# VHH binders against q9w197, part 22

Target 1, 300 residues: q9w197
Amino acid sequence: RLRLQDIPALTQDHCRMRDPAEVERIINEFVIGGPERMQIVSDFDYTITKQRTEDGGAVPSSFGIFNACQSLPENFKAETDKLYHKYRPIEIDPHMPIAEKVQYMIEWWTKSGELTSGFPFDQSEIDQIASKYTHALRDRTHEFFADLQRLGIPTLVFSAGLGNSVVSVLRQANVLHPNVKVVSNFLQFRDGLLDGFQQPMIHTFNKNETVLNETSEYYDLVHTRDHIIVMGDSIGDADMASGVPASSHIMKIGFLFDHVEANMKKYMDTFDIVLVDDQTMDVPRTLLSLIEKQHKLNLE
Below, E stands for the ipSAE of ESMFold2; O stands for the ipSAE of OpenDDE; V2 stands for 0.75 times the mean of E and O plus 0.25 times the DockQ between their complexes.

## First folded at step 10 (VHH)

Design J5 (framework vhh_7n9e_1; at its last look DockQ between E and O 0.79; V2 from the best seeds 0.00; counts 0 for: pae E 3.3 > 2)
Fold by OpenDDE, look of step 10:
Structure J5 (fold): chain B 300 residues (1-300), chain A 122 residues (1-122)
Amino acid sequence: as target 1 above (300 residues)
Amino acid sequence: DVQLVESGGGLVQAGGSLRLSCAASGFTFSDSYMYWGRQAPGKGREWVSGIYSGGGSTYYASSVKGRFTISRDNAKNTLYLQMNNLKPEDTALYYCAKESFGQYTGTYFDYWGQGTQVTVSS
């Protein structure tokens, strides 16, 4: 049996755990089960990407990448910013019920789609902007995805952002391996013009509903893999694997950066592991390494 | 079923040229984003170049920009990669890939061919 105290990456000060014994239990389940039982579900923005760069530079969101494209209409950014200022406060309102928020999120997306319609757009512009931010991935992300590929572990990047940007970054960063799937909002075209986004809409509060259920195409790929690592930077990300059987073992890893003191309790209550200002993939890689080591031993 | 079959690889001297082809079937070729990737010995897969549908906009990895040209013939359902000024570092198994989306799920994934070997000698 593995002990947490023997795993240096998990004993760091920035690595917080509500219940270390539970984390240890889950790790041992992962190790016993092997890579064949594992799957990964990860957010993209500020999860796979950094929350900050070493020099303090800003990292754009997937929509930020899109908004930086030169050919967008003159008022596009202004109007999208207006929407952001209107709906973002609602999204993060701690006192509003989620059920009520959902309606506003749908409205937000609908209006955004209307703005993202009726003009030609060259998607290669996204590629060009995205190429500037391949370095903005968390440290050792490349190694992390290589490990996942090597071990044959299905990996879902689940993003409520713009999928075109997500895919572009991952592809150009050379981490979009065959075992990686992306669920997100993708641009839609009609008669050569933008026509909003493809359905279904993925917003902050429905990430748990669409992908890991029996009706999902992705389900057929992962339904036998009941050991799950979930990674995210938002509270809502913790629920990305909520549709799996209760017998599953889920490790929820949360990246906490903003307002650490104010958010710590909530994150600690939500995630199994809370990583405070950790701009690396060292913890998830460590988990994989433990699994791989045991797997090799079993083959000997 | 989606089929991608690469050809045109081989041994070439540094500074030489090769033209790769990818025969596509089982889907509407003209509507799909297509791209080339490669995998060198001991390394992971690397994205090389992509070409969009419609207007056929292209984009390249920095390592091949100015040397490689991606193109497509929609009438022939064929993707091409013209590789000029080849370098030993370009030695790899080259893959053709198709961008794909799951129905009603918003799921993105790629189809890959079996690849064609390109070896560039010093």
Scores: ipSAE 0.596, ipTM 0.844, lowest interface PAE 0.6, mean pLDDT 92
Fold by ESMFold2, look of step 10:
Structure J5 (fold): chain B 300 residues (1-300), chain A 122 residues (1-122)
Amino acid sequence: as target 1 above (300 residues)
Amino acid sequence: DVQLVESGGGLVQAGGSLRLSCAASGFTFSDSYMYWGRQAPGKGREWVSGIYSGGGSTYYASSVKGRFTISRDNAKNTLYLQMNNLKPEDTALYYCAKESFGQYTGTYFDYWGQGTQVTVSS
């Protein structure tokens, strides 16, 4: 039986836990169940990509990569910025009911789709821009995804951003292996022209089981896998695996970088492990290593 | 019933050329992003080059740009990779791949063929 204090990656000062005994319990359940019961659900922006680089350079969001493409119409960025400034305050409003916010998110998505319609677009521009950020993934992301592939662990990258950018970055970083699926908002084309985004819309408030349902092709791969690691950088990411059976064991890892003191309590209440200014995959990788090593030892 | 069948691999001396083909069936080829990947022994799979639908915008990994040319023939449902000035480090199993989307939830995933071996001797 593993003890938390004997796992160095989890005893570091920047690794915070509200309930270390619960983390320990879940790790031991993962070890007993082995790789065959595991699945990973991870956000992309600032979860697989770094929240900061060593030199302080910016890492664009997946929509930021798209917005940097030179073939976009004149004023496209200005018009999308207008939408952002209108709807972002509504999205984060602490007093507005979620049901009302959803109506505004639908408006935002609809208007964004209208702006992203009616012109040809060279999708290879996304690849050109994305290539600049394949080295801005968290340290050891390549090793993490290689381990997941080797262990046969289904991995869902679940993003409310732009899937075309997400896929381009993952592909060019050589981590988009057969066990990896991406659920996100993707560009739609009709008659050779952009025609907004494919349905269904994914936004902050439906990034959960309302998008991942029993009829999804991904569900068939994971419905027997009740040992889940969830990774995200925002409070909303903690619910990406909601809807699984009550008997499921879920380890929620939150990457906290901005406004650490102000956000610490909320993150600690939400995630099982909170990693402060951690720009690596070392903790998730340690969990995989423990699962593989101890599972093999238990079988011997 | 997606099928991707690669061919055209073989043994070639450094500096030589090969042309790979990928016969595709079971999907609307002309609507799909297609790409080539490769895997050398003991290494992870590396993305090599991709080509978009609708006129075929292309992009290449830096290790092959200027030497390899990806193309497609939508009438024949065939993807090609022309490899020129081959180097020993190009030795790998080369895979044809397509982008795919699930019927529901917009789930993106890739399909790969079984690959064709390219061996470049010095």
Scores: ipSAE 0.521, ipTM 0.839, lowest interface PAE 2.6, mean pLDDT 87
ESMFold2 (binder alone), look of step 10: mean pLDDT 84; pTM 0.833
ESMFold2, look of step 12: ipSAE 0.434; ipTM 0.801
ESMFold2 (binder alone), look of step 12: mean pLDDT 84; pTM 0.832
OpenDDE, look of step 12: ipSAE 0.268; ipTM 0.693

Design J6 (framework vhh_7ubx_2; at its last look DockQ between E and O 0.01; V2 from the best seeds 0.00; counts 0 for: pae O 9.5 > 2, unsure alone 64.1 < 65, placed apart)
Fold by ESMFold2, look of step 10:
Structure J6 (fold): chain B 300 residues (1-300), chain A 120 residues (1-120)
Amino acid sequence: as target 1 above (300 residues)
Amino acid sequence: QVQLVESGGGLVQPGGSLRLSCAASGFTFSDSYMTWVRQAPGKGPEWIATIYSGGSTMRDDSTKGRFTISRDNAKNTLYLQMTSLKPEDTALYYCAKESGQTYGTYFDYRGPGTQVTVSS
């Protein structure tokens, strides 16, 4: 039986836990179940990517990459910024009921689709912008995804952002391996022009079973994998495990970078592990190593 | 109903060339991103290249300069031109339609594949 005090990566000051005993219990369940019961569900923006590059530069969101494309209509950035400033505060409002927030998220996405219609566009411009940020993934992301591939652990990148950007970054960084599926919002084309986004829309509050195709090849891979690591950088990411077919034990890892003091209590109440100002994959990688190595020892 | 059927595979000597074709039906081909994937014996699927609805492409570094993806929207056909073939290129090659809310290596719409065997 593993004890937290014997896992150095989990005892560092920046690694915070409201209930260390529960974290310990879940880790031991993961070890008992082994890699074959594991799946990963992760957000992309500021969860797989950093908020700042090594040189201190900002990392754009997946929509930010799209908004930086030069072929967009002249006022496109300004119009999308207006939508962001209107709806983002609603999305993160701690007091508004979720059912009410959903109506605003639908409105936000609908208007975004209208802005993203009626003009030519080619994915290659996203690819060009995305290439600037393949070095802006969390440290040891390449190793993390390589280990997931080697262990055969299905990995869902579940994003309410723009999937065209997500896929472009992951492919160009050479981490979009066969075990990785991206579920997100993708551009739709009709007769050579953009026609908004493919349906159904994905927003923070519908990352659940209603947006995953239960008859898909991916569903067949994961329906028996009830040990889940969830990774996110915002409170809305904590419920992403509801979008997968089965769970018995869930480890929720939250990456906290912005307004740390103000957000600490809410993150601690929501995530099992809160990583403060951590720009690495070291904690998730440590969990994989324990699951693989200690499970093998238990079988022997 | 979406259907994809590959052809053009076979046995070829190292250094040889092949052109694979993928006949598509049941969807608006010209609005779709199309992808070639291969799977070698005992290995997982490997993405080769994607051609976008606008006609530009992205391809894997390991086959750069040897494999070229293209499309003929009038014939609803996707192509993979392979040159300088190596024994390591031996695999089942299949085409896929990027679909739904995912663009990755898990495809809901793919063909049965065509075998390419490169041996001396």
Scores: ipSAE 0.387, ipTM 0.750, lowest interface PAE 3.5, mean pLDDT 86
Fold by OpenDDE, look of step 10:
Structure J6 (fold): chain B 300 residues (1-300), chain A 120 residues (1-120)
Amino acid sequence: as target 1 above (300 residues)
Amino acid sequence: QVQLVESGGGLVQPGGSLRLSCAASGFTFSDSYMTWVRQAPGKGPEWIATIYSGGSTMRDDSTKGRFTISRDNAKNTLYLQMTSLKPEDTALYYCAKESGQTYGTYFDYRGPGTQVTVSS
């Protein structure tokens, strides 16, 4: 049996756990089960990407990358910014029920789609902007995705952002391996012009319903993999695997950066592991390394 | 049987130096990733440094520049040279054998530790 005290990455000050015994239990289940039972579900913005750069620079979101494109209409950025200021406070309101929030999120994305319509757009512009941020991934992200590929672990990048930007960054960073699937909001074109986003709409509160149901293509790939690592930077990300059988073992990893003291309790109540200002993939890699080690031992 | 035994700890004044030793036996020492960790009262284990066949790595904080990890394969001994010691360096220091090919993953074995106390 593995002990937390013997895993340095999990005993650091920035690694917080509501229930260390439960974390240890889940880790041992992962190790016993092996890589063949594992799957990863991860957010992209500020999860796979850094929340801050070493030089203090800002990391744009997937939509931020899009909004930086020069060919966009003059008022596009201003209007999208207005929407952000209107709906973001609703999204993060801790007192509003999720059911009520969902309606606002749908409205937000609908209006965003309307703004993202009626003009030509060259996706190569996204590539140009995205190329500048391939190094804005968390430290050792490349190694992390290599580990996942090596172990044959299905990996879902589940983002409520702009999928075109997500894919562009992952591709150019050389981490979009065959075992990686991206589910997000992708641009739609009609007669050479933008026409909003492809359906179904992905927002912060419907990620689980959209991909992890029995009718989805992805279900066929992962329905036998009941050991799940979930990673995110927002509270909503913790529910990305909520539809799996109760017999499943889920490790929820949350990245906490903004307003650490104010958010700590909620994050600790939501995630199994809370990583405070950790700009690396060392903890998830550590989990994989433990699994791999045991797997190799079993093969010998 | 794998054995790790730390020594060299003690009481030292701020600004002082200590050299910790770890005597290893029961495995091929030269091929192993060897690590120093410490645990202060009320804190979890803290990784300090790892040495392997191709080099070494150390945590990137105030210990870097003050601490040096080294080894003598002929003696199967791991060392931690500590200089400019501070009160915050007070801890139980452990020698550990890494379980993987990457530093900081998991310890196969760990010694009982040696106490380092920095106090005026």
Scores: ipSAE 0.007, ipTM 0.249, lowest interface PAE 9.5, mean pLDDT 89
ESMFold2 (binder alone), look of step 10: mean pLDDT 77; pTM 0.769

## First folded at step 12 (VHH; framework vhh_7n9e_1)

Design K1 (at its last look DockQ between E and O 0.38; V2 from the best seeds 0.00; counts 0 for: pae O 6.5 > 2, unsure alone 64.7 < 65)
Fold by OpenDDE, look of step 12:
Parts: sequence; structure tokens; C-alpha cells
Structure K1 (fold): chain B 300 residues (1-300), chain A 122 residues (1-122)
Amino acid sequence: as target 1 above (300 residues)
Amino acid sequence: DVQLVESGGGLVQAGGSLRLSCAASGFTFSDSYMYWGRQAPGKGREWVSVIYSGGSSTYYASSVKGRFTISRDNAKNTLYLQMNNLKPEDTALYYCAKESFGQYTGTYFDYWGQGTQVTVSS
């Protein structure tokens, strides 16, 4: 049996746990189960990407990448920013019930879609912008995805952002391996012009209900893999695997960066592991390494 | 049914060249993002090049950049990979793949061929 004290990556000061014994239990389950039982579900923005650059610089979101494209209408950025300022505070309001937030999220996306319609657009512009931010992935992301591929672990990048940007970044970073699937909001075209986003819409609060349930196509692909690592930077990300069987073992990893003191309690209550200002993939890689090591021993 | 059939592989000496072809059928080829990937012995599958539907935008993995050229002929429903200055480390089974963008599909590489073997000797 593995002990947390024997895993240096999990004993660092920036690695916080509500219940270390539970984390240890889950790790041992992962190790015993092997890679064949594992799957990964991860957010993209500020999860796979950094929350800050090495020099403390800002990292654009997937929509940020899109908004930086030059061919967009002159007023596009201004109008989308207005929407952001209107609805973002609602999205992150800790006192508003999720059920109420959902309606505002739908409005936000609907209006965004209307703005994202009626003009020609070349997706290569997204590639051009995205190419500048491949370095914005968390440290050792490339290695992490290589590990996942090597171990044959299905990996879902589940993003409420813009899928076109997500895919572009992952592709150009050469981490979009065959075992990686991306579920997100993608642009749609009609008669050569942008026509909003593909439906149904994915927003912050419906990720757990749309893809990872018993009726989803993806569920059919991974239903035998009941050991799950969930990664995210938002509280809502913790529920991405809520549709899995009760017998499943889920490790929820949260990346906490903004307003650490104010958010600590909520994150600690939501995630199994809270990583404070950790811009690396070291912890999830460590978990994989433990699984792989034991798996190799079992084969010998 | 979607079909992808790779050809053009073989044995070549280091520094040599090969041109791979992928014949596509069963879908609107001109509207699809197409990939070349490869799998070396004991390694996972990696993507080496991508070409967009219009053919003007291309991507290359760092390991092949400057040596490989991806192209397409939409009239012939054929994808190509020109491989120059081949190295032993390029030895692999090479696959042609179709990318699909679907919001809820979860599968971006939905179809690939059986592959064509490329062996580069020292």
C-alpha cells in the first residue's frame, strides 16, 4: 500500500487536501486497478493552460484567442466584452443558485452567437493566434499527454470555451493524440459565413449533464473505466464526472490561483486535491507514474 | 462508408525520399481536415502533419518540419505526404486520418486507414 508520505509531489505546501486519508485510498485504488480502468476529464482554460506565465503575464482564454483574430468585425470585441462584463459576475456569484445562473448563461451564449454570425471567417486566423500561446500550457503538459497516450488512457478535454481554439492549441502543441477527445463549443458556418455555434450549447453549469452520463456517446466509450481523474480551475469542473456509477473512484484536482484566501475553503470542500498557484502537471503526472510503475511490476 | 487507404511506403535508406498517398472515399473529402500520423515500434501514435480543407493551411510536428510536405488533391480525393531526408527515427507505420469537429462526438479522429509501413535503414 502506498502512503502519501512516500509521494513527495503530494506532500508539498501548495498541495492541499481536505482528507488525506481519502486521497491515499483513491490513489491505492488507482494503482491496484491499473491504467486500463483509468480515464481523465479535464477543463482546458486555466487548467491545461497556465493561469499565469512565468513572468506573471496573462494567458488568454479560448475565446480570447478567437477575439484576437484580425478579420473580426470592428465592433465585435467591444460587444463581446460588454456581454462578458454583464454575465461574468453572474457566473461567478457565489450566492446565486446555479439554477438561476443557467438562464443567464443561456442568454449570454445566445447573444454571443448572434454577434458571431453573418461575416466570413478563416479558421487559420485562430491558428495564427493560438501558435503564440502553445507555451502557455502548464509545465510538462506535453509529457503528461504523452504518458496518457502511452498508457492508453482516454482523455476528455471538456471545455465550455471555444473548441476551435482549444483544438488549435492542442494540435500545435502536438498533444492532441488519438486518445484525446475534445468536447466544446465549435463555430458553425452557413453559406460560407459564420453562423454562431454548434448546438446544443455547453456552458459552465451543464458539463456534467451533457456528456458524461449513461446516455452519452462518450459514456459508451469509457463506461468500463471507472477510475477517473477530474481536473479543473472552477468549482463547476468538479462535477464533470457526476454521471458515473457510484462504485467509481474519482480524484478531483482543483487549481486555485485567484483570491486564494477567499476561495480556499470552497475549493477544499469541492476538490480532493487543491493545487495553489501550481503551473505544472506534476501532480497528475505523479499519479500516472504510480499507476504505471505498479502495472509494470505486475507484468513482470 | 468512410474509407482511407494509404500507399507508397517501403524500405529506403537514410537521406532518401518517399511519397505517401491516401485515397479517401465515403465522405466529402474537400470539406475535411486531414492528418498524417505514424506509430513507431513500441511507441504511441503521433501526428506528424495536418492540412485544412482548403489546402492552404498546414501544420507539421517539430520532428518533421522542413522535411515533410503535406498536400491534397481534392479533385482526386487524395492526400499526400512527401517525405524528404528520411531518418531511421522516421521508421513507422504511417496513417491517414480524417478529423471531424463535433460538439458532442468526443472523437476528433474518427477514421484512419490501415497504414503503410515506412522503414528507413541506416
Scores: ipSAE 0.016, ipTM 0.437, lowest interface PAE 6.5, mean pLDDT 88
Fold by ESMFold2, look of step 12:
Structure K1 (fold): chain B 300 residues (1-300), chain A 122 residues (1-122)
Amino acid sequence: as target 1 above (300 residues)
Amino acid sequence: DVQLVESGGGLVQAGGSLRLSCAASGFTFSDSYMYWGRQAPGKGREWVSVIYSGGSSTYYASSVKGRFTISRDNAKNTLYLQMNNLKPEDTALYYCAKESFGQYTGTYFDYWGQGTQVTVSS
């Protein structure tokens, strides 16, 4: 039986837990269950990508990569900036009811789709911009995804951003292995022109409903895997696995960077492990290594 | 169902050339985005090049840009990789892949072929 005090990555000052005994219990359940019961559900923006870089460089969101493409209409950036400044404060408002927020998110999506319609677009531009940010993934992301592939663990990258950018970054970082699926908003094309985004809409408040229902292709791949690691950088990400009907143990890892003092209580109440200004994959990798070690012993 | 069959690999001297082919079936090839990847001995998979539907939009890994050319023949359902000025570090099992999207779910995943071996001797 593993003890937290014997796992150095989990005893660091920046690794916070409201209930360490519960974390310890879940880790031991994962270790007993082995890799065949595991699945990963992770956000992309500022969860697989860094929240800050050591060089001080900017890390664009997946929509930010798209918005940097030169073939977009000249007024496109200005119009999308207007939408962002209108709707982003609503998205993060701590006092507005979620039901009201959902209506504004639908409005934002609809208007964004209208702006993203009626012109040609060279998809390789996304690749050109994305190539600059393969070094902006959390340290040891390559190793983390290699371990997941080796262990046969299905991995869902679940993003309310732009999936075309997400896929390009993951592919160019050489982590888009066969066990990885991306569920996100993808560009729609009709007759060679952009035609908004493919259905269904994915926004911060419906991520758990669009992939884990019984009509999802992803559900068929993972419905027997009841040990789940969830990774996110916002409190809305914690619910990404709540639609899994047979889940027995979920470990929620939250990456906290902005306004740490003000957000600490909300993150501690929401995530099982809160990582403060941690720009690595070291904690999730440690969990995999514990599972792998016991799995290898069981096979001997 | 989706089938991707690579061919054209072999042994070649450094500085030489090879042309890889990928015969595709079981899907609408002309609507699909296609790419090549490779896996060197003892290393992980590495993406190489992508080509979008229509064929004029392409992109390359920096390690192969200027030496490799991806192309497609939609009438023959075939993807190609022309590999020039080959180096020993290009030695790998080369796979073609197609992008796939789940109908009405926004789910992205890839299909991979079984691969064709390229060995570049020094």
Scores: ipSAE 0.466, ipTM 0.806, lowest interface PAE 3.2, mean pLDDT 87
ESMFold2 (binder alone), look of step 12: mean pLDDT 80; pTM 0.807

Design K2 (at its last look DockQ between E and O 0.82; V2 from the best seeds 0.62)
Fold by OpenDDE, look of step 12:
Structure K2 (fold): chain B 300 residues (1-300), chain A 122 residues (1-122)
Amino acid sequence: as target 1 above (300 residues)
Amino acid sequence: DVQLVESGGGLVQAGGSLRLSCAASGFTFSDSYMYWGRQAPGKGREWVSGIYSGGGSTYYASSVKGRFTISRDNAKNTLYLQMNNLKPEDTALYYCAKESFGQYTNTYFDYWGQGTQVTVSS
């Protein structure tokens, strides 16, 4: 049996746990189960990407990448910024119930879609912008995704952002391997013009209900894999695997960066592991290494 | 069923050229984003170049920009990669890939071919 004290990556000061014994239990289940039972569900913005650069700089979101495209109408940028300022405070309001937020999120995305219509757009512009931010991935993300591919572990990047940007970054960063799927909001075209987003709408609070259910195509691919690592930077990300059987073992990893002191309790109550200002993939890689090591031993 | 079959690989000396082809079937080729990837020994898969549907806009990895050219013939359902000024570091298994979406789920995934081997000698 593995002990937390024997895993240096999990004993660092920035690695916080509500219940270390529970984390240890889950790790041992993962190790015993092997890679064939594993799947990964991860957010993209500020999860796979960094929350800050090494020098403390800002990292654009997937929509930020899109908004940086030069061919976008000036009016589009202005109006989307207005929407952001209106709805972002609602999204992150710690005192508003999620049930109340949902309607605002739907409005936000609906209006965004309306703005994202009626003009031509070359998606290669997204590639151009995205190429500048491949370095914005968390340290050792490339290695992490290589590990996942090597182990044959299905990986879902589940993003409420712009999927076109997400895919572009992952491709150019050389981490979009065959075992990786992306669920997000993708641009829709009609007669050569933008026509909003493909359906269904993915927003911050419906990730758990949209993909990881018995009716989803992805569910059919992963329903036998009941060991799950969930990664995210927002509280809503913790529920991305809520539709799995009760017998499942889920490790929820949260990345906490903004307003650490104010958010600590809520994150600690929501995630199994809270990583404070950790801009690496060292902890999830550590978990995979433990699984792989034991798996190899079992084959010998 | 989606099928992608690569061809045109081989052994070539540094500075030489190759033209890869990918025969596509089982889907509407003209409507799909297509791209080339490669995997060198001991390394993971690397994105090389992509070409969009419609207007056929192209984009390239920095490592191949100016040397490689991606193109498509929609009438023949074929994707091409013209590789000029080849270098030993271009040695890899080259894959053709198709962008795909799940029905009504906003789920993105890729189809890949079996690949064609390109070896560039010093």
Scores: ipSAE 0.652, ipTM 0.863, lowest interface PAE 0.5, mean pLDDT 92
Fold by ESMFold2, look of step 14:
Structure K2 (fold): chain B 300 residues (1-300), chain A 122 residues (1-122)
Amino acid sequence: as target 1 above (300 residues)
Amino acid sequence: DVQLVESGGGLVQAGGSLRLSCAASGFTFSDSYMYWGRQAPGKGREWVSGIYSGGGSTYYASSVKGRFTISRDNAKNTLYLQMNNLKPEDTALYYCAKESFGQYTNTYFDYWGQGTQVTVSS
């Protein structure tokens, strides 16, 4: 039986836990089950990519990569900025009911799809822009994904952003291994022209079992894997695996960087492990190492 | 039954050229993004070059840009990689791949061939 005190990565000051005993219990359940019961569900933007670089440079979101493409119509960025300024405050409004927010999110994505329609687009331009951000992934992301592939652990990158950008970054960073699947919003083409986004649209409030259900191809890969690590950088990411049976063991890791003092209580209430200004994959990697090493020792 | 079969690998001296082919079947080839990856012994797969549907736009990893040319013949359902000015560092098992989307949701995954060996001697 592992004890948290013997796991240095989990005893660091920036690694916060509302209930260390519960974290310890879940880790030991993961060890008992081994790699074959594991799955990973992770957001992409500011979860696999860094929230800040060491140089202080900005890391674009997956839509930010797309919006930088020169093949877009001259007024495209201005029109998408208008939509952002109208709907983003609604998305983050702490007082508006979720049901009402959902209606505005549908409106936002519908209008975004209309703007993203009726013109040719050079998809290789996404690759050109994305190539500059393969170094902006969390430190040791390459090793993390290599370990996941070696251990045969299904890994879902679940993003409300633009999947074309997500895939391009992951591919060029050489981490898009066969065990990795991406569920996101993807561009749709008709007769060689952009025609909005493929359905279903994914937004902040349906990034959960509403999209990942019995009919999704990902479900077939993971339906027997009830030991789950969820990784995200925002409160909404904590629900990405909410459709699993109540008997499942879920470790929720939250990467907190922005407005730390103001957000600490909410993150501590939501995530099992809160990592403050941690721009690495070291904690997730430590969990994988423990699962592999201690499971094997327990079998001996 | 998606099938990707690579061929054209072999042993070649540094500075030489080689052309790889990938015969594709079991899907609408002309509508698919296709790409080449490679894997050196004991290392992970690395993306090399991709080509969008219809013989459209292409993109290359910086390590091969200017030396490799990806192309496709949609009439023959075949993907090609022309490799010029080969270096010992290009030695690897080369795979062709197609992007795939799940039938029911936007679940992206890649489908890979078995690969063809390229060995570049000094």
Scores: ipSAE 0.582, ipTM 0.857, lowest interface PAE 1.9, mean pLDDT 88
ESMFold2, look of step 12: ipSAE 0.576; ipTM 0.857
ESMFold2 (binder alone), look of step 12: mean pLDDT 83; pTM 0.824
ESMFold2 (binder alone), look of step 14: mean pLDDT 84; pTM 0.833
OpenDDE, look of step 14: ipSAE 0.523; ipTM 0.783

